VH-VL binders against Uncharacterized protein C28H8.2. Designs and how they scored, part 19

Target 1, 141 residues: Uncharacterized protein C28H8.2, of Caenorhabditis elegans (q09243)
Amino acid sequence: ANFISDPRSMFPKMVRTKNAFHFLQYFMGTFRRMFRNKTEMIEHFNYYDDQVKGTDCHIQEELDFARFKSYFDRYTRTHYNPEIRIIFAIMTKDSSHMTVEFHVTSQSWFGFEDHFHMIIRAVNDENVGWGVRYLSMAFNC
Short names: E, the ipSAE of ESMFold2; O, the ipSAE of OpenDDE; V2, 0.75 times the mean of E and O plus 0.25 times the DockQ between their complexes.

## First folded at step 9 (VH-VL; framework fv_bepranemab)

Design q3 (from p1 with light chain K35E; at its last look DockQ between E and O 0.72; V2 from the best seeds 0.00; counts 0 for: pae E 4.2 > 2)
Fold by OpenDDE, look of step 9:
Structure q3 (fold): chain C 141 residues (1-141), chain A 119 residues (1-119), chain B 112 residues (1-112)
Amino acid sequence: as target 1 above (141 residues)
Amino acid sequence: EVQLQESGPGLVKPSETLSLTCTVSGFSFSGYYIAWIRQPPGKGLEWMGTISYSGSTNYNTAVQSRVTISVDTSKNQFSLKLSSVTAADTAVYYCARSPWYDILTFDYWGQGTMVTVSS
Amino acid sequence: DIVMTQTPLSLSVTPGQPASISCRSSQSLEHSDGETYLYWYLQKPGQSPQLLIYEVSKRFSGVPDRFSGSGSGTDFTLKISRVEAEDVGVYYCMQGIHLPLTFGQGTKLEIK
């Protein structure tokens, strides 16, 4: 992944939707597609590479996007049939900022059912649309 | 510091059940898988099975009929039971950790515990 | 089961010289997801195995860059550009594409 890209160059990956709800539907759709097609996160999610951060409840250090992406991509490759549910969503009054918590269940190659919570913070830019600025994952915790 | 430690009897009689415990520390239980891998003296490695935090298991078919892997979350311990042992089960037994993002990778191993099957 | 075959089974290397270990699988380790599930482990004398390489060529954290992995399909290689005393031990390749997980016989590396 290239993390030195101008955010303006990310326009093709950014999403203009009718509203925040439609963006969430889009996000969930791309999430499912990633698991189905076994493609990398960078191919599906709209984000500012240099601004996206990640956390893991099992890791003390904050993850940069590169590390988070690597871990998540590896997880995606070995898991199937994700069920994604929105647990919580809150948006600012001006609709410029949204925080969403997902619960995801999936099955691994070993036949294990795993789950995790994902929290994203999305930003709405009036010119390029919605993008994920922060993403955290809590695996089985 | 990530730590796994195997423990149990170093000697088991033929036809009896081998019982080992893997005690883990230094990491969250729920974020990882634990595998048991054994190594006969002077030989290679054999994967026996893997268990998830929830207790789900997947075994090597070669030992599936005799092996049981379980977890005690309250003690941060995993257990291996191998029934009807023979001399062929003499080996160093390791427990190893796999991260949540890669079940196939053993990123940390215990020191191993030697088990000898003998009359 | 997938059979993993390593060659050579042993090698002696002068410090500072390169080393190469081959690993062949009885069937392709390439998955439809585009990844190849071949791993390398090192077991130093009197110690437990430790991860070196995952997915053919990706070094585990803390592994020196003098270690490199390559290959595709059924043929894989672990290379050490400059062998050091601390590299002594038995190297194992492992496949993870099909259960059960299986290891190679191991390659014992010694220093001359």
Scores: ipSAE 0.783, ipTM 0.903, lowest interface PAE 0.6, mean pLDDT 90
Fold by ESMFold2, look of step 9:
Structure q3 (fold): chain C 141 residues (1-141), chain A 119 residues (1-119), chain B 112 residues (1-112)
Amino acid sequence: as target 1 above (141 residues)
Amino acid sequence: EVQLQESGPGLVKPSETLSLTCTVSGFSFSGYYIAWIRQPPGKGLEWMGTISYSGSTNYNTAVQSRVTISVDTSKNQFSLKLSSVTAADTAVYYCARSPWYDILTFDYWGQGTMVTVSS
Amino acid sequence: DIVMTQTPLSLSVTPGQPASISCRSSQSLEHSDGETYLYWYLQKPGQSPQLLIYEVSKRFSGVPDRFSGSGSGTDFTLKISRVEAEDVGVYYCMQGIHLPLTFGQGTKLEIK
């Protein structure tokens, strides 16, 4: 079992949305807003399961919730003008699972335009609603 | 694992062009920025400029008229050229990387190469 | 350009004793996002600089917990709770809030 030290693990989970359209709207909206301050970062990560796992093409180890949050916390402090766009989205007929690919662009502190792709796999949990279970990132790969 | 290695001539005559290379290994530079930072003998550190994987550059205004930083992606090499050098350009020259997730942290540095500007 | 001023410029410390290095910036290093862009590097004798602390107080991987950073606005401090022989070298602060990136003039730490 993976060990995660996060204050939220000590409290009941927040109820999310069970509507797929609202989930995508909120996920993308909070993603853009997290570049503004720490409060918005917390709001975005409320849509990730505590057991989220994933990868990045430049990082050798499997990533967990704490590592994703740490990397995105640092990324958003050195980038601005984010845009996020859906490339594709696939959902099961019973609306229980979703796979979405996003294209993300931003400008770095040095004034360079950067982009990357993200693929999320989300599950509509019976108790709390849609949450990201898996995240794959491909920064400039 | 991560390695950055500066190389170039140790002695350059005044008014000539200083040329250095930074060869990288142990990471894919497509996820990183490379900075050139110099240190005159007995003095502090000076950021000269930063280059992205795509070749976009941002230079310190103090040297921007004389400096060119470039990348050769086929060789995993970054270069620094500084034209019209004077004794004031005598320094140890470092290349350093910063990761895509925090571009203001220079997490690995090369060992540096000493360049002396003298006759 | 943001001027970074370190004090003292030189410091001699008995092994096992604490050390404190101050860094002051000519402008606030606090961004509207609520974070502060202040970094600390150590250059050991004959070596290249190495990152110690990022964003005021966050230790880089592998940095011993006897190193701690603090401060806000324009005033920052690096502390070593118990100086060891391998801590000798020159310590630099750096600001990352505005280009060009600028460093302090350095503080040389020696063992006495």
Scores: ipSAE 0.323, ipTM 0.749, lowest interface PAE 4.2, mean pLDDT 86
ESMFold2 (binder alone), look of step 9: mean pLDDT 90; pTM 0.920

Design q4 (from p1 with heavy chain F29L; at its last look DockQ between E and O 0.71; V2 from the best seeds 0.00; counts 0 for: pae E 2.4 > 2)
Fold by ESMFold2, look of step 9:
Structure q4 (fold): chain C 141 residues (1-141), chain A 119 residues (1-119), chain B 112 residues (1-112)
Amino acid sequence: as target 1 above (141 residues)
Amino acid sequence: EVQLQESGPGLVKPSETLSLTCTVSGFSLSGYYIAWIRQPPGKGLEWMGTISYSGSTNYNTAVQSRVTISVDTSKNQFSLKLSSVTAADTAVYYCARSPWYDILTFDYWGQGTMVTVSS
Amino acid sequence: DIVMTQTPLSLSVTPGQPASISCRSSQSLEHSDGKTYLYWYLQKPGQSPQLLIYEVSKRFSGVPDRFSGSGSGTDFTLKISRVEAEDVGVYYCMQGIHLPLTFGQGTKLEIK
């Protein structure tokens, strides 16, 4: 159907988009849905480049695609009722890069409200569209 | 580098309040939850409650009417108070942490502190 | 509260031989999210507990591969393929699907 395989990924993916607004809608929508099951998590990670890198203020090691997926898998199974909203979004004049900050909230297994900020740097690849190249997470820091 | 250390009085009289402190180092408090877990002599483990960095708590219903867990972030300290103690509260008391991304895994524990309730 | 029942309560194993510990819960530990909330801890003599296994079968960092966990629903097993002297202590299962968190009564493993 409308699925385009990303050559940098071994997995079949939903079609990425070159439209920044649609990318953000799909990124946030799939983010919320990944708390439901593994299939939705795979769909969310379709928007991450294979070479994605990043940080978290509590984790000293560099994070890569596999580590992000592992941490989100564990987080989403002990948290529920996710909300995600854009704090700011900035795009280069040539529409090739954007930086977006999100605020994420959820409720933990113990009933606590948890929240963190994510800052992504996304790149609009000419062949596949927008993908997350860098992600920084800040849980209570 | 991660360290948790419980401290407090070893002996408490019946009907009084048991007060313990968990002092932590080697990690930022804001990324972790702290649980208090106790072990009566020769018996198994009992989860007493968990506290977030922000001070939100969830307690075991068996002790919830008597227990208060709190945090002082300026001192890197968590505290446990258990009121109206009896001999049944005699135990080794542990603090343990869990990370924000998997709050049901207690990955580091203190050495424990023995508290005896007797008259 | 969910009751966790371990069998046996004590076992003695010849060094180098396998050991098996069972844990049974009063309710299913399988959640609709596809995760099963069963954990194993070891408390060596004179020490605090340490995490061995999370999510039924996943070894925690630094845990030797001679430890393995299995099971589903209400029935779970911890196996040690070859018991070593350092494995002595009390093994506890824990459930995390419903608060309060509850532990089994423990299984004491000794070397004979």
Scores: ipSAE 0.493, ipTM 0.798, lowest interface PAE 2.4, mean pLDDT 87
Fold by OpenDDE, look of step 9:
Structure q4 (fold): chain C 141 residues (1-141), chain A 119 residues (1-119), chain B 112 residues (1-112)
Amino acid sequence: as target 1 above (141 residues)
Amino acid sequence: EVQLQESGPGLVKPSETLSLTCTVSGFSLSGYYIAWIRQPPGKGLEWMGTISYSGSTNYNTAVQSRVTISVDTSKNQFSLKLSSVTAADTAVYYCARSPWYDILTFDYWGQGTMVTVSS
Amino acid sequence: DIVMTQTPLSLSVTPGQPASISCRSSQSLEHSDGKTYLYWYLQKPGQSPQLLIYEVSKRFSGVPDRFSGSGSGTDFTLKISRVEAEDVGVYYCMQGIHLPLTFGQGTKLEIK
């Protein structure tokens, strides 16, 4: 399933890559940059649907992107050197959707080694490329 | 409901070890850090140390040689041990929670437990 | 250790009037990430401290908008636009840029 909105309006929130694998590499690169540069998520992660929803294994309520971003920004500021591994990646037969789980290990300001799982659901628009529609985190879960 | 509750002896003799327990409920331990913070009577606040869910610790250097913080995840309990206590260790002891996204922020505190060091 | 110095140590305010508390740090609380790690807590009489403000000016959930934080570098201010009876207590600033975490001496707010 493609995005319903006008591709022109989605353009700044989509990423054209060679294929789904390259999109994942791009995403991971963006992810690393956030930890390295200590800049806000929005400065790097702009390929999302504004209807993106998020979850946290420790929070019962569904998160909107604004809230998720706030938490993640705060986390990345206090953590360094993320080790990112893809746990699994599943794609629909028509390549319209992809679900990926990452395992991330990082070091905190306090010297703790923390880890979390992140699941993203990305959608592919044939005209404009890939975008993230769903995010979830499981911190030390 | 988020809840932290400190417990332990209210009186400790000099040179002995102060032992306190923080029992938590209403949240997943893995998503939070726990800190111990004390307050001498009529004085300010002193951060003693923070522990992660995994048991990793970071201590205030001022008390590092005497402090041990630990966790028992099966009981949802965190422990503070302070050895070789003196009158200067008389204080209300708090445990406080920090969320995973901000280890510097104490968003929930226990009621505190008063510990008096006296012979 | 970073020394946090609050002024005044006590103040008495008429209900409905504004209040201002200053907090100074012995060194800048601005991190290379562009954020400033200054926090404000309130300890009401007979209670535990509670979070008011994080990162200089961000109100914690449930904190009334009459509370505001400002400042940069080493100078910070907590303002209460209209003091209410429930605002009585001791206010503490805290720095989180370097370990150990350190608090100010506290400022006792009373109602006239």
Scores: ipSAE 0.682, ipTM 0.887, lowest interface PAE 0.6, mean pLDDT 91
ESMFold2 (binder alone), look of step 9: mean pLDDT 91; pTM 0.928

Design q5 (from p1 with heavy chain L104F; at its last look DockQ between E and O 0.54; V2 from the best seeds 0.00; counts 0 for: pae E 5.4 > 2)
Fold by ESMFold2, look of step 9:
Structure q5 (fold): chain C 141 residues (1-141), chain A 119 residues (1-119), chain B 112 residues (1-112)
Amino acid sequence: as target 1 above (141 residues)
Amino acid sequence: EVQLQESGPGLVKPSETLSLTCTVSGFSFSGYYIAWIRQPPGKGLEWMGTISYSGSTNYNTAVQSRVTISVDTSKNQFSLKLSSVTAADTAVYYCARSPWYDIFTFDYWGQGTMVTVSS
Amino acid sequence: DIVMTQTPLSLSVTPGQPASISCRSSQSLEHSDGKTYLYWYLQKPGQSPQLLIYEVSKRFSGVPDRFSGSGSGTDFTLKISRVEAEDVGVYYCMQGIHLPLTFGQGTKLEIK
C-alpha cells in the first residue's frame, strides 16, 4: 500500500483516489466488507478524514472519527448481509466537494432487517484525494 | 430523561393470560429495541424476547409457544402477553432497551413489576 | 443454550478491599470477527439491573474506574479494586453471542 504525509495528522495514511466515481465504488465496497472482520473495517475508515464530524438523529452529541469507528465497530458486530445504494449524489462545479445520500440495510442477529440513511460530505484533498469530512446518520428516523 | 415503566395486574390466576405494558419516554423511540426480562423472587434473570420499534420479534425458545410481544407506536407502548400461566411464571417482569448500534447492551431498565400467579 | 456459571455465588468484603468474580461459559463467547460478547450487570438491593461492562472490558458510561473486566474464550473475571458501600448487590454476567441470551446465576456482594 502507498502512504503519503497529511499535514492535518501526525500519522501517514493510505493514498485515496481523486476520481469521484472510484471513490464512491471503493467507499461502498469497503463499507460492505467491513462487516467481515477488523482488517476490512480499517480499510473502510481509510476513506474518512481524521477530523470528520457528524450526527445521528438518536445521539444528541456531535460525533467524531473515534466515535464513528466505535459505533460502526459495535454495529458490524451484531449485523450481517449489508446492502448499500446511492439515493443521490451532488458535486460542486469545481469537483472539490461532494454530498451523497446512501440507503443501508442489514440484518441483525435477532433476525430483523434494519436500515438507515447516511449522508456524507466528502472533500477532494489535493494531496490525498476524496475523504469523508461530515457524516449524518438516520436510523429509523 | 430516559424512562421505561412497566404496568399491569399484580395477580393473575393459573391458566389465564398475563398482560403487561411498558411505556417509554425521554428518547428517540424508533432507534431502540425493547426486551422483556423476568426474575423469579430471589432468583436470576431470564430473557423472554425482544421487539424492534417496527414490530419484529424474537423469543426465547423456552417460552415462545406462550409469549407474544407487541408495540403500539402511537402510544410509545410495548406489551407482553404470556398465556396459560402457572406458579412458575411468578416473577418481577422488566422491560429494558438496547440501542440500534449495540443491540445486546441493555442500557436502561424499567423499575420492574411483580406478578404473582395464584388462585 | 449457553450456560453461564458464576463463582463465588456469594462473597463478603471489607470496605476498601478488592473483590473478584468469575464467570465461565459452556461455549466460547468469541466471534469469528475477533470480538467477545460478554457483559456484566449489577443489581443493587431493591433496584433493577444496570449495565457495568460490555465487550468483556469496556466500562459503560458513568461506571467508576475501580470496575474492570477481563478474560477470553470461556473464562471471564470482574474485579473491583476497592469495594465501596454502594457496590453492594448481585452481579450477573450475560452472553450475547447466541440466542437465547443467557445470564449467570448471580454473585451476591456484601459488606462485612
Scores: ipSAE 0.163, ipTM 0.693, lowest interface PAE 5.4, mean pLDDT 85
Fold by OpenDDE, look of step 9:
Structure q5 (fold): chain C 141 residues (1-141), chain A 119 residues (1-119), chain B 112 residues (1-112)
Amino acid sequence: as target 1 above (141 residues)
Amino acid sequence: EVQLQESGPGLVKPSETLSLTCTVSGFSFSGYYIAWIRQPPGKGLEWMGTISYSGSTNYNTAVQSRVTISVDTSKNQFSLKLSSVTAADTAVYYCARSPWYDIFTFDYWGQGTMVTVSS
Amino acid sequence: DIVMTQTPLSLSVTPGQPASISCRSSQSLEHSDGKTYLYWYLQKPGQSPQLLIYEVSKRFSGVPDRFSGSGSGTDFTLKISRVEAEDVGVYYCMQGIHLPLTFGQGTKLEIK
């Protein structure tokens, strides 16, 4: 894995899947794998593009990719056994855009049970597949 | 601005329960951990326990039988209760925050509040 | 419990000169995830502790680059390349690999 390059500049920037549902399965699977293997996000996702936000439900902080990656990797390193649930998924009529909210429950090293909500906006291209353009995380919401 | 402020009685009698409150502002409980750390006069730091934004707690085994940490989200307050105090519990008590991405990092501290155990 | 041992316990430095503080742990602070969970804090006179370094060598936001951390396993060092008056206080190392979290005895830095 290339840890010095911005994944948004990597190829492919999109992921081909059978459909939107399979893309979500792929996304969640990769998400679980990061927690299990303690692998950095950069090794798995290369299609984050526009915007990432971290929130505590009341204060939103817009993060660039580098900062978000650093924080997220530290979180995954110290947490285990993520339970990922789709709260809702909405797709445009033409299947070009999808917004999904996840609820994630995980356990820290010392037994804390933590949760956060994650909202992603994904874009579909018929030729290259799905890619995440927006990601927001809100903890204990 | 992130702020933590400890408050409570500065004097507690032996065998009684020490009760302190940590009031936070500039951030919400969600996404953060709050720890209590104490410092006896002229001595080092001792971690007492941590509570997560979900309400889970971990305590130092040295004080576990006597310590209770809780949260009141409606008041933006965390509480420390230490029962059966002795002179050894005389210290400055701090509450400190850890971010969601690192439960071991105390990035912001309160000013601390001095508690003296004396008859 | 993991015992953290700092040396020296007291240090007097001429302004502009470098300073070095050692911290040793009774067991390795390296986790299987490849990270080492050693932290440095500074408590200035009459103030609360403040974070300087996390994970051995990473400077916290706002910490001057004259502060640096290094080490591995059980042996760690905090260095100040050019000590300033504002650096006076007690420095603490802390381990975060096992509960309970434990601190070193502290090293008091004074200006000559």
Scores: ipSAE 0.267, ipTM 0.783, lowest interface PAE 1.6, mean pLDDT 87
ESMFold2 (binder alone), look of step 9: mean pLDDT 92; pTM 0.940

Design q6 (from p1 with heavy chain T50V, light chain G96S; at its last look DockQ between E and O 0.71; V2 from the best seeds 0.56)
Fold by OpenDDE, look of step 9:
Structure q6 (fold): chain C 141 residues (1-141), chain A 119 residues (1-119), chain B 112 residues (1-112)
Amino acid sequence: as target 1 above (141 residues)
Amino acid sequence: EVQLQESGPGLVKPSETLSLTCTVSGFSFSGYYIAWIRQPPGKGLEWMGVISYSGSTNYNTAVQSRVTISVDTSKNQFSLKLSSVTAADTAVYYCARSPWYDILTFDYWGQGTMVTVSS
Amino acid sequence: DIVMTQTPLSLSVTPGQPASISCRSSQSLEHSDGKTYLYWYLQKPGQSPQLLIYEVSKRFSGVPDRFSGSGSGTDFTLKISRVEAEDVGVYYCMQSIHLPLTFGQGTKLEIK
């Protein structure tokens, strides 16, 4: 794993999957792996492009990837046993864009059951596959 | 501006219940945990417990049998109740926040409120 | 409970001179996630504690670079390269690897 390079510069920036559903399964699988292994995003997420943005309902500023990564890594480090559920998923007719909302519950170091909502916007290129362009996280919102 | 403010009686009689309130402002506490930490005069710091936005709690076993921490989301307030107090409970009581991305770090503290246990 | 032991308990430093505070834990503060959960706080006279260093060596926002933290396992050090008048207060180390969270006894820093 490369902990030095920006994951946005990693190759491939897109992930080839059978379809949008399989991409979501892949995404969630990576998500679970981070919680399980306590590893950083950079080790797992190599399908983000340089336009990825993040938000949090408690932070007024729009988060760049670096800042979001820092917060998320610290969160996953202190939380366990994530339960990830897709709340909704919508896709354009041409399958070029998809918006998905996740609900995640997890246990903190203090034994609390916490939750957050995550919204991602993914884009599909017929030749290179799916990638995430936008990610929003809302903790206990 | 981020602000936490402790309030409550400065004097409590032995065997009674100490009750304090932490009022927060300048941030949404839904993204934070609130801990209570006390400091006896001239002594160090003791972590008493923590509460989440949802009301989940975790207490120091040293005070668990006597302590209750709660939250009132409608008032943006957290409370500490410590029963059967003795002179050993005389201290400055602080509430402090920990962000969701680092629940183990106290980045902002209240000014603290002095509570004296005396007859 | 994890016992945190600071040394010295007090020190007097001439302005501009360096200062060093040691903190030892009764057990390792290294977690399997690769992080070490040691924190430093400063309580200035008449004030509440404020965060200085988190995870051994990371400076909190607004903390001057003259403050640095180091260490591993059970032995940790806070250093001030050039002590200033505003650095007067009591420094506390804290562990969060296991509940309950525990603090060192505190180290009182004074100016000569």
Scores: ipSAE 0.443, ipTM 0.830, lowest interface PAE 1.1, mean pLDDT 88
Fold by ESMFold2, look of step 9:
Structure q6 (fold): chain C 141 residues (1-141), chain A 119 residues (1-119), chain B 112 residues (1-112)
Amino acid sequence: as target 1 above (141 residues)
Amino acid sequence: EVQLQESGPGLVKPSETLSLTCTVSGFSFSGYYIAWIRQPPGKGLEWMGVISYSGSTNYNTAVQSRVTISVDTSKNQFSLKLSSVTAADTAVYYCARSPWYDILTFDYWGQGTMVTVSS
Amino acid sequence: DIVMTQTPLSLSVTPGQPASISCRSSQSLEHSDGKTYLYWYLQKPGQSPQLLIYEVSKRFSGVPDRFSGSGSGTDFTLKISRVEAEDVGVYYCMQSIHLPLTFGQGTKLEIK
């Protein structure tokens, strides 16, 4: 584990990839694996900036890092076998920002198939690498 | 304000079908599961089943052969039908919801509606 | 079906004194995901049940901190550090580790 100073955090960060393709691969891989255990959840949330902000159509308040992580910690304990379909991934011409939309399907505790869309905006920090700064969820809305 | 409101006939004859509705307001169906839970007079709580926002259902095996839970999005309503009722089905019937991020926690309940099965 | 057994079935407490309610399950409520699927509900007189505690020890929003939950495996406890008049009602434990979801038979708390 390599640690580096992150100007967006009070604490050093694990170094992330600066490669856009590897970011997508690792982000989606750790997203799938966080449904399995706590260690994988920690790895996945390392790709989010501490100042991340987000929205969901069923939650009126803006989501921050702590609230999003809390909601997904509970969600992933009652859902399993996620399948992810990337709808699009686009990058700005200067290769510093990326927007990704993907669809998640999972099996719920009751045996139901649940799904939602997620849109993330990631920023490639010169020192730390790619990190999610904004997110939006569309849980059947 | 989140509200759930049960309604139904109050009195049902044995062997007939009990039909109840749960009318919801203050939240969108798409983010929540709805469960039906009943409480016979002087007794504890019995989970009868649950419906997802997409219409999928899971029923308590004790009542599975007689129960149907459904949703009518156009009316903001969930329904419970229980066929071939007997006096043992006399109870207060509740609907309750659980959010997408914690589907095993019932965070809001209706006030309940009393149904008596009597000839 | 997992059987949930509560003791005592009835409890009479002087205001300001502590109360303790036990819930035992016929099977472990601990899951390999690290979560324990045990919940507590309160049904006040003439009202519907309301959530107090989820995941053994986590208080639901708006629940006073005099309520606390503990336990593991098959043995769980709800404690009220200082009982108040508004705490009267029937307390239910519930499990969700296996379907069907099942509740304990209830513990009636009264003020004496």
Scores: ipSAE 0.573, ipTM 0.798, lowest interface PAE 1.5, mean pLDDT 86
ESMFold2 (binder alone), look of step 9: mean pLDDT 91; pTM 0.939

